# Ledger of designs, part 41: VHH binders against Flagellar brake protein YcgR (ycgR)

Target 1, 263 residues: Flagellar brake protein YcgR (ycgR), of Thauera aminoaromatica (c4kar8)
Amino acid sequence: MAELSTPSPASPAPLDGGRGDELEKFTLRGARQILQLLQDLITHRGLITAHTGGGHSFMTAVLKVDEERGRVVLDPSPDPQANRRALAAPRLTCVTQLDGIRIQFPLVGLGEGQDKGRPALFAPLPAEMLRLQRREFYRLQVPLAHELSCLLKAEDLARKPVEVSARVIDIGAGGVAVVVPTGAAEFVIGGTLPACRLALPDGEPIELDLEVRNLNRQTQRNGTEQLRVGLRFAALPRAADTRIQRYIFKTERALNAKARGGL
Key: E = the ipSAE of ESMFold2; O = the ipSAE of OpenDDE; V2 = 0.75 times the mean of E and O plus 0.25 times the DockQ between their complexes.

## First folded at step 5 (VHH)

Design C91 (from C37 with G56K T58I; framework vhh_7n9e_1; at its last look DockQ between E and O 0.44; V2 from the best seeds 0.00; counts 0 for: pae E 4.0 > 2)
Fold by OpenDDE, look of step 5:
Structure C91 (fold): chain B 263 residues (1-263), chain A 119 residues (1-119)
Amino acid sequence: as target 1 above (263 residues)
Amino acid sequence: DVQLVESGGGLVQAGGSLRLSCAASGFTFSSDAMYWGRQAPGKGREWVSGISSGGKSIAYASSVKGRFTISRDNAKNTLYLQMNNLKPEDTALYYCAKQDWYSGEFPYWGQGTQVTVSS
C-alpha cells in the first residue's frame, strides 16, 4: 500500500512552466534553520500578518520560541474576534518580511494560553518556512512622493477595454508592483496586459507589455481593501530598460543620502 | 473548508479530447480566479491555465495554447478545462487550484484527475 504522500501544500505552480521544484530551494525544513529564522523574526520585531482564511487576517508577532515544548508563541490580536477566527482556523498562513525577503510559514494546531501571565497564542513549530529570495532583481520601494503610476490596459467585467491607473509601489529591473482599487479590473496570474504605460518622473511614459505574476489583496490602514498586482516586464525596449534603471539608481542614491542625514 | 474536486480524466488517444471539471466548495467561487495545473510523472507541478473571477481574463501556458480552453460556471461553482488535440506529453495528473488572496500562495489543490494520452 504505497502511502500516497499527501502532496505538500502546492507551491505556487511555476507560471513560466518551470518545475515546481524551484520553490524547494527556498523552503527551509531543517529544525535548526527554522528556529534560527524564528529567532531572527523575534530579534527584528518583525510584524507578521497571520491569515486565518476567508479573507481574514490579523497582525501578530513571534514573541518567543519554546524549544523545550516545540512551540512558537504569538502575540494575540487586540480584536477578540480575530483571535477566535485564528483558533478556529485549521491553519494559519503567516507572512512577513525580513531584510526585504518575504517569509511565509504555516502554523497548525493553534491554541490560546498565557505566557508570563499575559495572553498569548501558541502553536507547534512550523514544519517548513518559505524564504522567498525569488527576486532575481532588487526592487526599489517607490517613495510616495514620486507618484509613479502605470496605466494598465485591462478588461472590465463586461470584457470592455478599460484603462486603470495604478500606483506603482515597487519597481525593479524585472517588473513593477502596483495597487488598484478592488473591482477596477479583472486579473489572472499568467495574463498579459499589452501596451501599458509606465509613468516615470523623467519624461514621457514608457509603453510596455506586462505579465501578471502575482495577485494579493491588501487591507489599508483605513480598512479599505486594494489589490496588489505584481507585474513582470514581458517586453521591454532597451531604451526603456535604461530609463528604468536610471530611475532606480537615482532614487536609491537619494534615499541612501537621506538615510545618512544628508539633505 | 475549501474543497476542490476534479473529474473528467481518463485514457485517450493522441489527437483526442477530454473535458475536465472541478467542483468547488467552501468559498465564494465567483470571487476567486481559478487555475489548472498538472503534474507529469517524475516532473514538478506545472501551471496550465488561469481564469479570472468573472471569466474575462484568461491565460494559458504556451504548451497548451490553442488546444486547451478554460471556462467557468459561477452559478455551479465549477471550473472546466476543455482539452483538444491531446498529446502524449499532456499525460499528467491535473489539479484545480485557487490562490490565497492574502498570501499570494496556492495552498488549495484538489486530489487531481489523471489524464493519460497514448501514442
Scores: ipSAE 0.765, ipTM 0.934, lowest interface PAE 0.6, mean pLDDT 87
Fold by ESMFold2, look of step 5:
Structure C91 (fold): chain B 263 residues (1-263), chain A 119 residues (1-119)
Amino acid sequence: as target 1 above (263 residues)
Amino acid sequence: DVQLVESGGGLVQAGGSLRLSCAASGFTFSSDAMYWGRQAPGKGREWVSGISSGGKSIAYASSVKGRFTISRDNAKNTLYLQMNNLKPEDTALYYCAKQDWYSGEFPYWGQGTQVTVSS
């Protein structure tokens, strides 16, 4: 009876605490999706760790995408040995993060050259990119001024049960993300919080069951730590869904109007 | 350095029971939620169960609820999974895992212990 540990050669695969999720669902294979994601990395100036195998890696960035020739342009390493390893490797495994979402993609057929008279590395567009994003399609970032809140019914370590008023930081059709003070309650991914209350501006709070999907510590500008809790709506009545979507629509319109100078 | 070591796997007949253990070191075990996952041959990884740092909040996958019991002993830095009424479908490599609180990902997991349930 052999014990199997199946490591990822360049990036360990994370344990997903949810069910029904597969890495294939997060794998982009469409040319247009890949181009858009690479452009997003360029726009946000994402730093990339490129793994060449044998425990070697170097830091790089996507400088541009040459759509006409179907290739990406990468920043070479200042270490000539790292560049030689990259050029000799059958595959680079690139790992980075965009807005807290892990991005991973292979590059094959790497070559060297110049871009605007500066050294650069070139490769064909990747055939696939992994983007470990929540399955929810859209999440509105809730303005601080709205003070949108969700009353969580949870347990604490020493004194239970507790009710925690949590600020909602984003909201979508499938759930919310909230912040609470570190230590305010115990949470576990996969856990259910029954009979929570989501306060929307247009009426009485919505009573709903929430499922914990992710947990992150967040360090604020002033150095204090909060816990970010990603919550899925476990059983959402149709009327509640309508109210949530109305809030999202109105808030997005208001934010859009503000960005355009109140047109 | 975080280390997670599973034990207690083996061959068992359908309807039988096993108790898995996960010995943890290299971090403050009592401060972290802990999880069990499994992977059957040729299949993707499946979340099985989780337990909060103080043991007060517990969650199970629907496929094991009512049959499996997760627990922890914070004094011994040990996570447990009591598996009762085992079915051939439970055959898998079982591993314990912990989250990196700042990234939200699960980079820490053990080598696993094999559970095989015969018909």
Scores: ipSAE 0.257, ipTM 0.756, lowest interface PAE 4.0, mean pLDDT 80
ESMFold2 (binder alone), look of step 5: mean pLDDT 83; pTM 0.833

Design C92 (from C37 with S53Y G56K; framework vhh_7n9e_1; at its last look DockQ between E and O 0.50; V2 from the best seeds 0.00; counts 0 for: pae E 7.1 > 2)
Fold by ESMFold2, look of step 5:
Structure C92 (fold): chain B 263 residues (1-263), chain A 119 residues (1-119)
Amino acid sequence: as target 1 above (263 residues)
Amino acid sequence: DVQLVESGGGLVQAGGSLRLSCAASGFTFSSDAMYWGRQAPGKGREWVSGISYGGKSTAYASSVKGRFTISRDNAKNTLYLQMNNLKPEDTALYYCAKQDWYSGEFPYWGQGTQVTVSS
């Protein structure tokens, strides 16, 4: 006997259950805390990835906070198309890191104008900022001089196997983020990349399986477009995990010592 | 505004086939990876399949691999899921989804289309 089914009144997002309330502990809502964090971003000249939706983003920075008018001032992109997408977006999601701690905040009501005679983007101060200060969320920003790379085994546009050497831009306990030229291969969230090779400075490259978690198109400050691929370690052996943690720890120690000695 | 509208669900016999469609509007469809998910009463949400923006890369949950095929027609702004050899455990509300690329979350989804598989 067939049974009639009735659809649910609403369809939730595929992966949205419960995660928002877990992040509330890391959400800053106090005006003074928000202003101080924005000022810290300005002081450290932190680069911000601004997501405009539709898988598009551009690089920007907070130039200043106008406390009198309750606004943040952002650096516009040199790419006019990126600026048009930002101005058309209902919401700009800004993501950055400060001392390895992920910072995320929304901007709504973005407008274009002038600041001291120069083009600038403006938005009201965010009502909240996410500051993920936990060891499990820590992502080491890989120094460019280390030239860390990950050899990805993927498929090209013709479905042929291809090896893509991707620069590693950050690394943490659970994965890496890499950048590749657009068009080098196609990726999809949930896709697996078996037998990739992560090259660390010590020892031979680590063979590991990776799972695609995030995909972002980024327009660099020089106008070049690249694909940022967030990759999760799948079934990571203990020995590989130990080597990754050792790299992170050693690099962090070296960066801290350089900061002290570089006065 | 992003809008995703699923269709093609219904009641089918175990072992049968069904093809779902998702009509997309309000964004540049050919620039985004697209996904199918499902949710049944009493079960958690389950990712089912994904396809890259150009259609060259696909991924499947292990429970459907070999039976389901995701595809897209970028000229028609339409995503498809061909479902073969259906089993009663495939009974669920099926929805297409689009990610927020920075968070890994899927704030864009349709209302879904019901698939019911009888034994």
Scores: ipSAE 0.022, ipTM 0.581, lowest interface PAE 7.1, mean pLDDT 80
Fold by OpenDDE, look of step 5:
Structure C92 (fold): chain B 263 residues (1-263), chain A 119 residues (1-119)
Amino acid sequence: as target 1 above (263 residues)
Amino acid sequence: DVQLVESGGGLVQAGGSLRLSCAASGFTFSSDAMYWGRQAPGKGREWVSGISYGGKSTAYASSVKGRFTISRDNAKNTLYLQMNNLKPEDTALYYCAKQDWYSGEFPYWGQGTQVTVSS
């Protein structure tokens, strides 16, 4: 019975040496799986951030998959310069999210053309797609209408306490993901944010300690960048946990009802 | 290309001190959080410390908290780790690491600098 050494909760998982093997578990290489995932992206009209290198990116979407020609069709940027950079790039790194799961895939051999008389970008089907399901816990995508927020306590350059109101984009039993404007505050993986305030619709904000578990940059539809911060509940009172669970359950139920045409 | 070059390691007695440096190039150093990791013989890589892009926020593994201090000089593109009250269990190859902001992964590591703490 190999004692699965419980990873010390204090170490950010991304820095743990087991990365290569873990990443392989989340990598899809099967043609059918890749096609299905691309189709799912089409169905959900998922926005994709395409990175062209050099810190440049643009927003795109998969418009269709051409199985006969073995290629994916992408929506070009409205910015001609972005398209030029994309075409000049040896590799396009596409990043998106589906059902709260981060998806990343490379495209190589990008070309431009027309699809049904409309400008389009074309690339061979990706050889692999990374589906990062690293979360131990289910995460609810928070509806925009709920305006769920978390007040983060940070420090400014003068070590003056600064409060940053962050929009909560997903929530689970183990933590939240929030978005903040770039430069609003400094974060580091493994850092602790004490006495934060999570605002739920059902009452007073919940005070809790948060630990930064991941950081990534996201490009918005308008082309602006924001910082996504993944936060773990470092210390959560039982009453707070109950409230969070209740919120998740209630929201899921409502979303499911809506999806069924009941609302 | 991202390059990270660690230095400052060596042999030290228990209770001693070392200061590690990591010279960074190939990216905008001042825009990225930076991290130290280490790998002890026969063990996997472990996270040691992190510092935000501006140096305002820092984090430490519980095993080194109170003994190690991470800092950075953005003008020099250099990351530092001051290690005080070193212990034999701190013996490891120490690496400087950078996150890829797009993937959220840590593909960028230096060759490391060896720290050996004798009893």
Scores: ipSAE 0.819, ipTM 0.952, lowest interface PAE 0.5, mean pLDDT 88
ESMFold2 (binder alone), look of step 5: mean pLDDT 83; pTM 0.827

Design C93 (from C37 with S31D S53Y; framework vhh_7n9e_1; at its last look DockQ between E and O 0.33; V2 from the best seeds 0.00; counts 0 for: pae E 3.1 > 2)
Fold by OpenDDE, look of step 5:
Structure C93 (fold): chain B 263 residues (1-263), chain A 119 residues (1-119)
Amino acid sequence: as target 1 above (263 residues)
Amino acid sequence: DVQLVESGGGLVQAGGSLRLSCAASGFTFSDDAMYWGRQAPGKGREWVSGISYGGGSTAYASSVKGRFTISRDNAKNTLYLQMNNLKPEDTALYYCAKQDWYSGEFPYWGQGTQVTVSS
C-alpha cells in the first residue's frame, strides 16, 4: 500500500484555503461512486490529461466503463510514442475537471486492444478517485469566447521584470487560474505578483496583487506543454471584487440559459 | 526515484546562522521549483520558503522573511537555505520538498536535517 504520503501541511494552502491533509475526505473508494463518476466523465465528454511520468502526458477520454470485466476503456493518443510510454508506465495519473471540480485518479495495469474494432487502452477500474471539493468559492470556467486575460508581472531567469499575458481559464471570488507558455516566466508557490492586471469584458483592467498558490503542467491536445498557474487575490479593492462577482454572476446566468436551450 | 537529502543542521545559539543544503537526484532538478519546510516538535509541517526552477523567483513565510535566504545551484542539483538571526522558535526538522506537477501535491521529501536553536 503506497502510503499516500499525506500532502505535507508544509505545502502552501491551495486557492481554496484547504489543507492537503484533508484530501482523504475527498477520496472516493466506493465502487458505486467510482463508477458513477466515470460515467459522468463519459457523459460530459471530459477530456483527461493522462500523465505517464517523466513529465510526459497525453490527452485522453474515458470511452466506456466495462463493469463486467471491471475495466475502463480510454481513448488512445494519436501519438504512438505517447501510447508506448503509457503502456510502459507502472501507473497513469489521470487528471480532469468536472463542473469546476478537479478529479484525479490512478490507473494501473494499462493494456492495449480493440474496442468495437477501434484501438483502445484498457485498465482496471481505479481503486480510488480524488474529487477535490474543497474550494471555498465557486470557480467559473471562463468561456473561451470571453477571452479573459491577466497581465502577470513576474520575473525571468535573470530576475528581470517581465510581463506575461495569461489566458484566464477559471475565476472565482478568491482568485483565478491562468495558463502561460512554458518558460514565459518563473513562478513559485507562495510568490507574490504585484500590480497585475485582470482584463474583464465590462471595462478597464483591474489592477491587483496575486499570490501563486498552485502550479501544474498541462499538455495540450497538440502535445504542447503549458503551465497552469493558480493565483489568489492577495489584495483586491472592493470595487474590483464587485466587478468580478458581477462578471461571474452574469456569465453563469448566460451559460445556464444556453444550457436550457434559451440562447 | 526522486531523492532529496538534507544536511547542514545542528545546534546554534540564538542570533546565530546556519546554512542548509539539499542534494537532489532522480529528476531534472533545473525544471522544478524547490521548497523548504520544517516541522517543530509537537507541531505540523509548515512551509518555509520556495524558489522557482531558475531561481528568479523566491518566496518566504512571514516568520522567516528577512532572515532566511533560499538559493539553488542547478549545476550541482543542490538547494540551499541560509538562515540568519536564528530564534528558538526556528527549532525544527527542516525538509527539502519538491512538488509533483501532475497532482500539485508535495509527495517528495527528504529525511530532514535537525536545527536546534538554544536561547
Scores: ipSAE 0.785, ipTM 0.935, lowest interface PAE 0.6, mean pLDDT 87
Fold by ESMFold2, look of step 5:
Structure C93 (fold): chain B 263 residues (1-263), chain A 119 residues (1-119)
Amino acid sequence: as target 1 above (263 residues)
Amino acid sequence: DVQLVESGGGLVQAGGSLRLSCAASGFTFSDDAMYWGRQAPGKGREWVSGISYGGGSTAYASSVKGRFTISRDNAKNTLYLQMNNLKPEDTALYYCAKQDWYSGEFPYWGQGTQVTVSS
């Protein structure tokens, strides 16, 4: 199951122990820092993978923070069994990303109830939160204005070669995540896509080999479906790695300048 | 409710062949990529092969590439694994699996079918 449960680039499996020596310097323990980070997750509408143990998880979100009572309010799963597992678990390990930075935090003492007449899950505020601002865990959320695309050399239903231009939604040192219309090509975890072309701004496309590491089918509110494909760089030439890192660094700098009011 | 039921395992001499089947129900089979995994005694579960929802793309672990062939029949809701030139190292309990498309997790596995290869 571990091999077939390969984490997606945007929703990785939890790290064992946020208390490791390597991770301690990324651990936030201040009440103000924790409240601000939780509020940022709410504001950015961050989706959270909540791990209940034994390889089970469900998707949730922080709906609000009740500062007066010292607790967080979580969106319950539509699957009642997932909710029962969460309530029975001694702790819930929440994993998400904020602006490409991995966020992980434990919740203990999870309870059920209602919030404004709707079912909700409740837990005390976490005593610590991990914010891994590190190259290995960083995934830049690609600005729409950049129109980053990756030309995938894949196969259709008849195993005939097909080229699919896929929009890149995030990029990191080890790979990209892209979206395509469901049915545009056939993908399977473990499949390889040789000689794909990643189009970065201000340069020739990068030819690279990709391996499918994760697949998610996403239904839009209008009912249309997209396929999210997590792709690993299988063999990345040094020059290509340099260009990708430069793109990430430059884009991160530009986004930070805009967020600080143009500074 | 998702059900995956494997069959076709057994005892076979090294160099022989077996064909595994996985009968699927409780979901729209043609919407999901399907996978085979295996677990040898005392070892963790190992990915073996995968096939896309329409059957247009396949993938194999390096240890079985060229010997095993994954296929599917969407009209019969059935996944197959043709295993040729079997080796004693292929001895394992074989499972079919599917992922949950919205979570990306693999919560759905069959009970497995035993394959034993003697020399």
Scores: ipSAE 0.325, ipTM 0.775, lowest interface PAE 3.1, mean pLDDT 81
ESMFold2 (binder alone), look of step 5: mean pLDDT 83; pTM 0.824

## First folded at step 7 (VHH)

Design E1 (from D29 with A33V; framework vhh_7pa5_2)
Fold by ESMFold2-Fast, scan of step 7:
Structure E1 (fold): chain B 263 residues (1-263), chain A 121 residues (1-121)
Amino acid sequence: as target 1 above (263 residues)
Amino acid sequence: QVQLVESGGGMVQPGGSLRLSCAASGFTFSSYVMSWVRRAPGKGPEWVSTISGYGGSTSYADSVKGRFTISRDNAKNTLYLQMNSLKPEDTALYYCARDLDYWESGTFDIWGQGTQVTVSS
């Protein structure tokens, strides 16, 4: 099955290169702007999903910018296979979100070595970075303390109905991204999961029909593999849409208050 | 050190458009709900619009709904107000304000100096 050319709003997947003309106005090419944005990712400890191609990715972060040598230092995966895939890839596509803004950039010429005696990945500074400030791409990163889950109605490897409780990692107006254990169920891009149940911290679960928009196998920093599934809300009753938006706003406001407190 | 600086005001004919900007400095801009508030000659302040810290939620006064659009660029620490179909009643000094309460707007702790908008023939 082919991948969809346009990722869903909930997707961590890279944006389609066919949008080049539309995305040009959001592309940073100034050396100082690129350095400042990378430094902001370091300061806020921004987690980056690094796509190595073939549906594979791993979690990383920018540890350091070496301005004199013109390179970035990345946190390697604890999974040696993920690091080998990254080093063999012609390019790494890095996707992250900072302050509600989608950030995407390529890294070419990845190498490995050590930074102060610790294993590290190195790459030349990107020549460009996409900073996409579009409301349709906004995603709230769900705080772990909220324990937000979605009960998915799917099929197992034998095509039998199965219910999977998936952790919600981000949520927006158009959908959610969830993580499931590898092998828990089979998902098909474009497939519909009927009568799933989204559990918000307050009230009863919301019953939703969800469409599978993307799939990504991801190696976490702790070395475990999980399947990240991007799910689109196929249709929302007005009451459900209102509850989801209220949750997003309330959580944003709480995060703002936490930042004000200097925590 | 904490500062909000408005710009983009001016004189415009009824039916015209203006885009206001507010440059923020000295604080983590993305961590704050931001609002536009106006004060017409001889009147008290009127709340115009509010936007959440990451821009996912917006709210508008009934008097401007459908004509004005609030937005923000957190990477540039800048708040915007796009004003279309301007009316003489929109004549006011427009303030950028840091808001403490999105649901019941009006609790502001930091204000800018304001930018004057005059709508007249």
Scores: ipSAE 0.000, ipTM 0.089, lowest interface PAE 21.9, mean pLDDT 78
Fold by OpenDDE, second read of step 8:
Structure E1 (fold): chain B 263 residues (1-263), chain A 121 residues (1-121)
Amino acid sequence: as target 1 above (263 residues)
Amino acid sequence: QVQLVESGGGMVQPGGSLRLSCAASGFTFSSYVMSWVRRAPGKGPEWVSTISGYGGSTSYADSVKGRFTISRDNAKNTLYLQMNSLKPEDTALYYCARDLDYWESGTFDIWGQGTQVTVSS
């Protein structure tokens, strides 16, 4: 009986380290603000994913805020093992969304008890809560073996046109993320890259316009810096959209089959 | 306005079947991973199933594996949960939830009001 190891939910990737300074703008530290946000979560019956570390998480909800005791009351997991992990964890990372805004907050000092005769988890009020307004779309992580690439029509620092071959690392219906060597081109958020070419495994490259949506510098383990560029599809032809969707579907199916112990 | 509306719940005998539906509006449905979550009385919420944006990948909780089937119709902006061989333990309020990541299951940003499923003899 092969224990189908439920793929350990990858620890929420550290919120892309936008410079610590940018995150501060989205971090609530005021006691009143934190209380209000927690109350809003209660009011909206928001489901919360609580990460316990090691790729483990459980679903919970804020049941109550006890201001007098300075604690938050959470629903326990129906899984006793999840609760044990939660209680053993030095820190919970709670992730949820309210009105399209991602909310993340840590809980430290989790305990178990009863609230009104029902089992509950208790934690001190969080010291901070992060609110991130990101429209996150599902994106397929592109297998390295597929070698998807995008030829970017960009400009260098001198505003000279340059072509940059970029590796596609993820793809969705709305766009792609690519990686380029640092300094290969200058990218401006909100800028349009016209007449780019997306190479899919199933045929000729797709010509399309791309809009730069985000930039993230990443340092590889080997010390090499790379630039991750988030690109939105601008004016994607219908035929191209169909091809992209087909690729994503086929790849998802293949990945799922592999994860299930298939070939 | 972004909205999820669950339907199809009801009362059924053990061994019976139900099909839940979730109508999505206000967003590009196919761009999001979708999940079902349930909450039984007096228990915390439990993840049930997840389906990728284009339906190529599905996952299930061990408690429902082999009995439940998640599917979606992106043309209709609708998520489904076929529930077969229902047990009293399946009694819960079932929520449709928009998931931000298939691999990081449990990051839900929106959910509906839920539909009640009651399995009782």
Scores: ipSAE 0.028, ipTM 0.507, lowest interface PAE 3.3, mean pLDDT 84

Design E10 (from D29 with A33G; framework vhh_7pa5_2)
Fold by ESMFold2-Fast, scan of step 7:
Structure E10 (fold): chain B 263 residues (1-263), chain A 121 residues (1-121)
Amino acid sequence: as target 1 above (263 residues)
Amino acid sequence: QVQLVESGGGMVQPGGSLRLSCAASGFTFSSYGMSWVRRAPGKGPEWVSTISGYGGSTSYADSVKGRFTISRDNAKNTLYLQMNSLKPEDTALYYCARDLDYWESGTFDIWGQGTQVTVSS
């Protein structure tokens, strides 16, 4: 059979790569709001994935907030190598979830020491924290019967324009995941595919720009290789957003009705 | 309402076995990758294992590879962790966690309250 790509256990955390004007409305910069959110993570024992760069991450949790010294205290990794990478990193990107809300924040200037006789990591309080509601990253698995597709406008290795009709396997407020045959087009993480066309039921295809977020190669049951591509909506008009949300809502409602056995 | 409820923990002697279960409700279970994460007394959380939505791919932390097996039963909305050849260092609170989305691995949307595993002589 064809070779399978090994999935990374952790990927870079930011949904919008730190350059999004749209993320500003979800960014907390008030000191009291930041302190309260960090305290909520302590209270709920929130699991945090801390990305140290180069595809490396480790799991941690906030042990306490030291407001007097202006710092957070974090659980070190049980893996000493992960702790060494974290201490050497110029920045950690921390990602967690609380009550259906995605939370991201940077930590700069990580140090090590002890808290009440136990090993701990210390960092200055973050100046900002991103707080995103679930709807921004929810993914609906698209039923095969819907035959949902997206016409991708991409390039081959020679930079020749190609159009690829890709099957949409999941869809959310922030993007879609599609499947393409291996070799159909060249995809680069962070690259933009302009003027792609998403075919939804009940209307004309939606024209939109897509950013490549991730790539994963898979071997199918019949031995053929396919590429799964995660694509973010780069700029989405309100009318298009409304149509996508309506499709997600109606499909989820129908699936939930089936699961409940009543509607 | 979305919930994850772990069970199957307990006390066991070194070399023993336990099977953990995680009952999921309130979401389409087969649409999400699922993970087991543990927290030992006085230590930070450690990722243990991940399984894809339909069970076609699995991965394990080096510390448990060859001893633990992750599996799922999508018809029962249940995740499992079969733990064999248990060691004292496996003593921890074990959490079931739901992967956030397709763009990110290792980021968890929902996790349960945990089930305690104690390995002692």
Scores: ipSAE 0.000, ipTM 0.336, lowest interface PAE 10.5, mean pLDDT 78

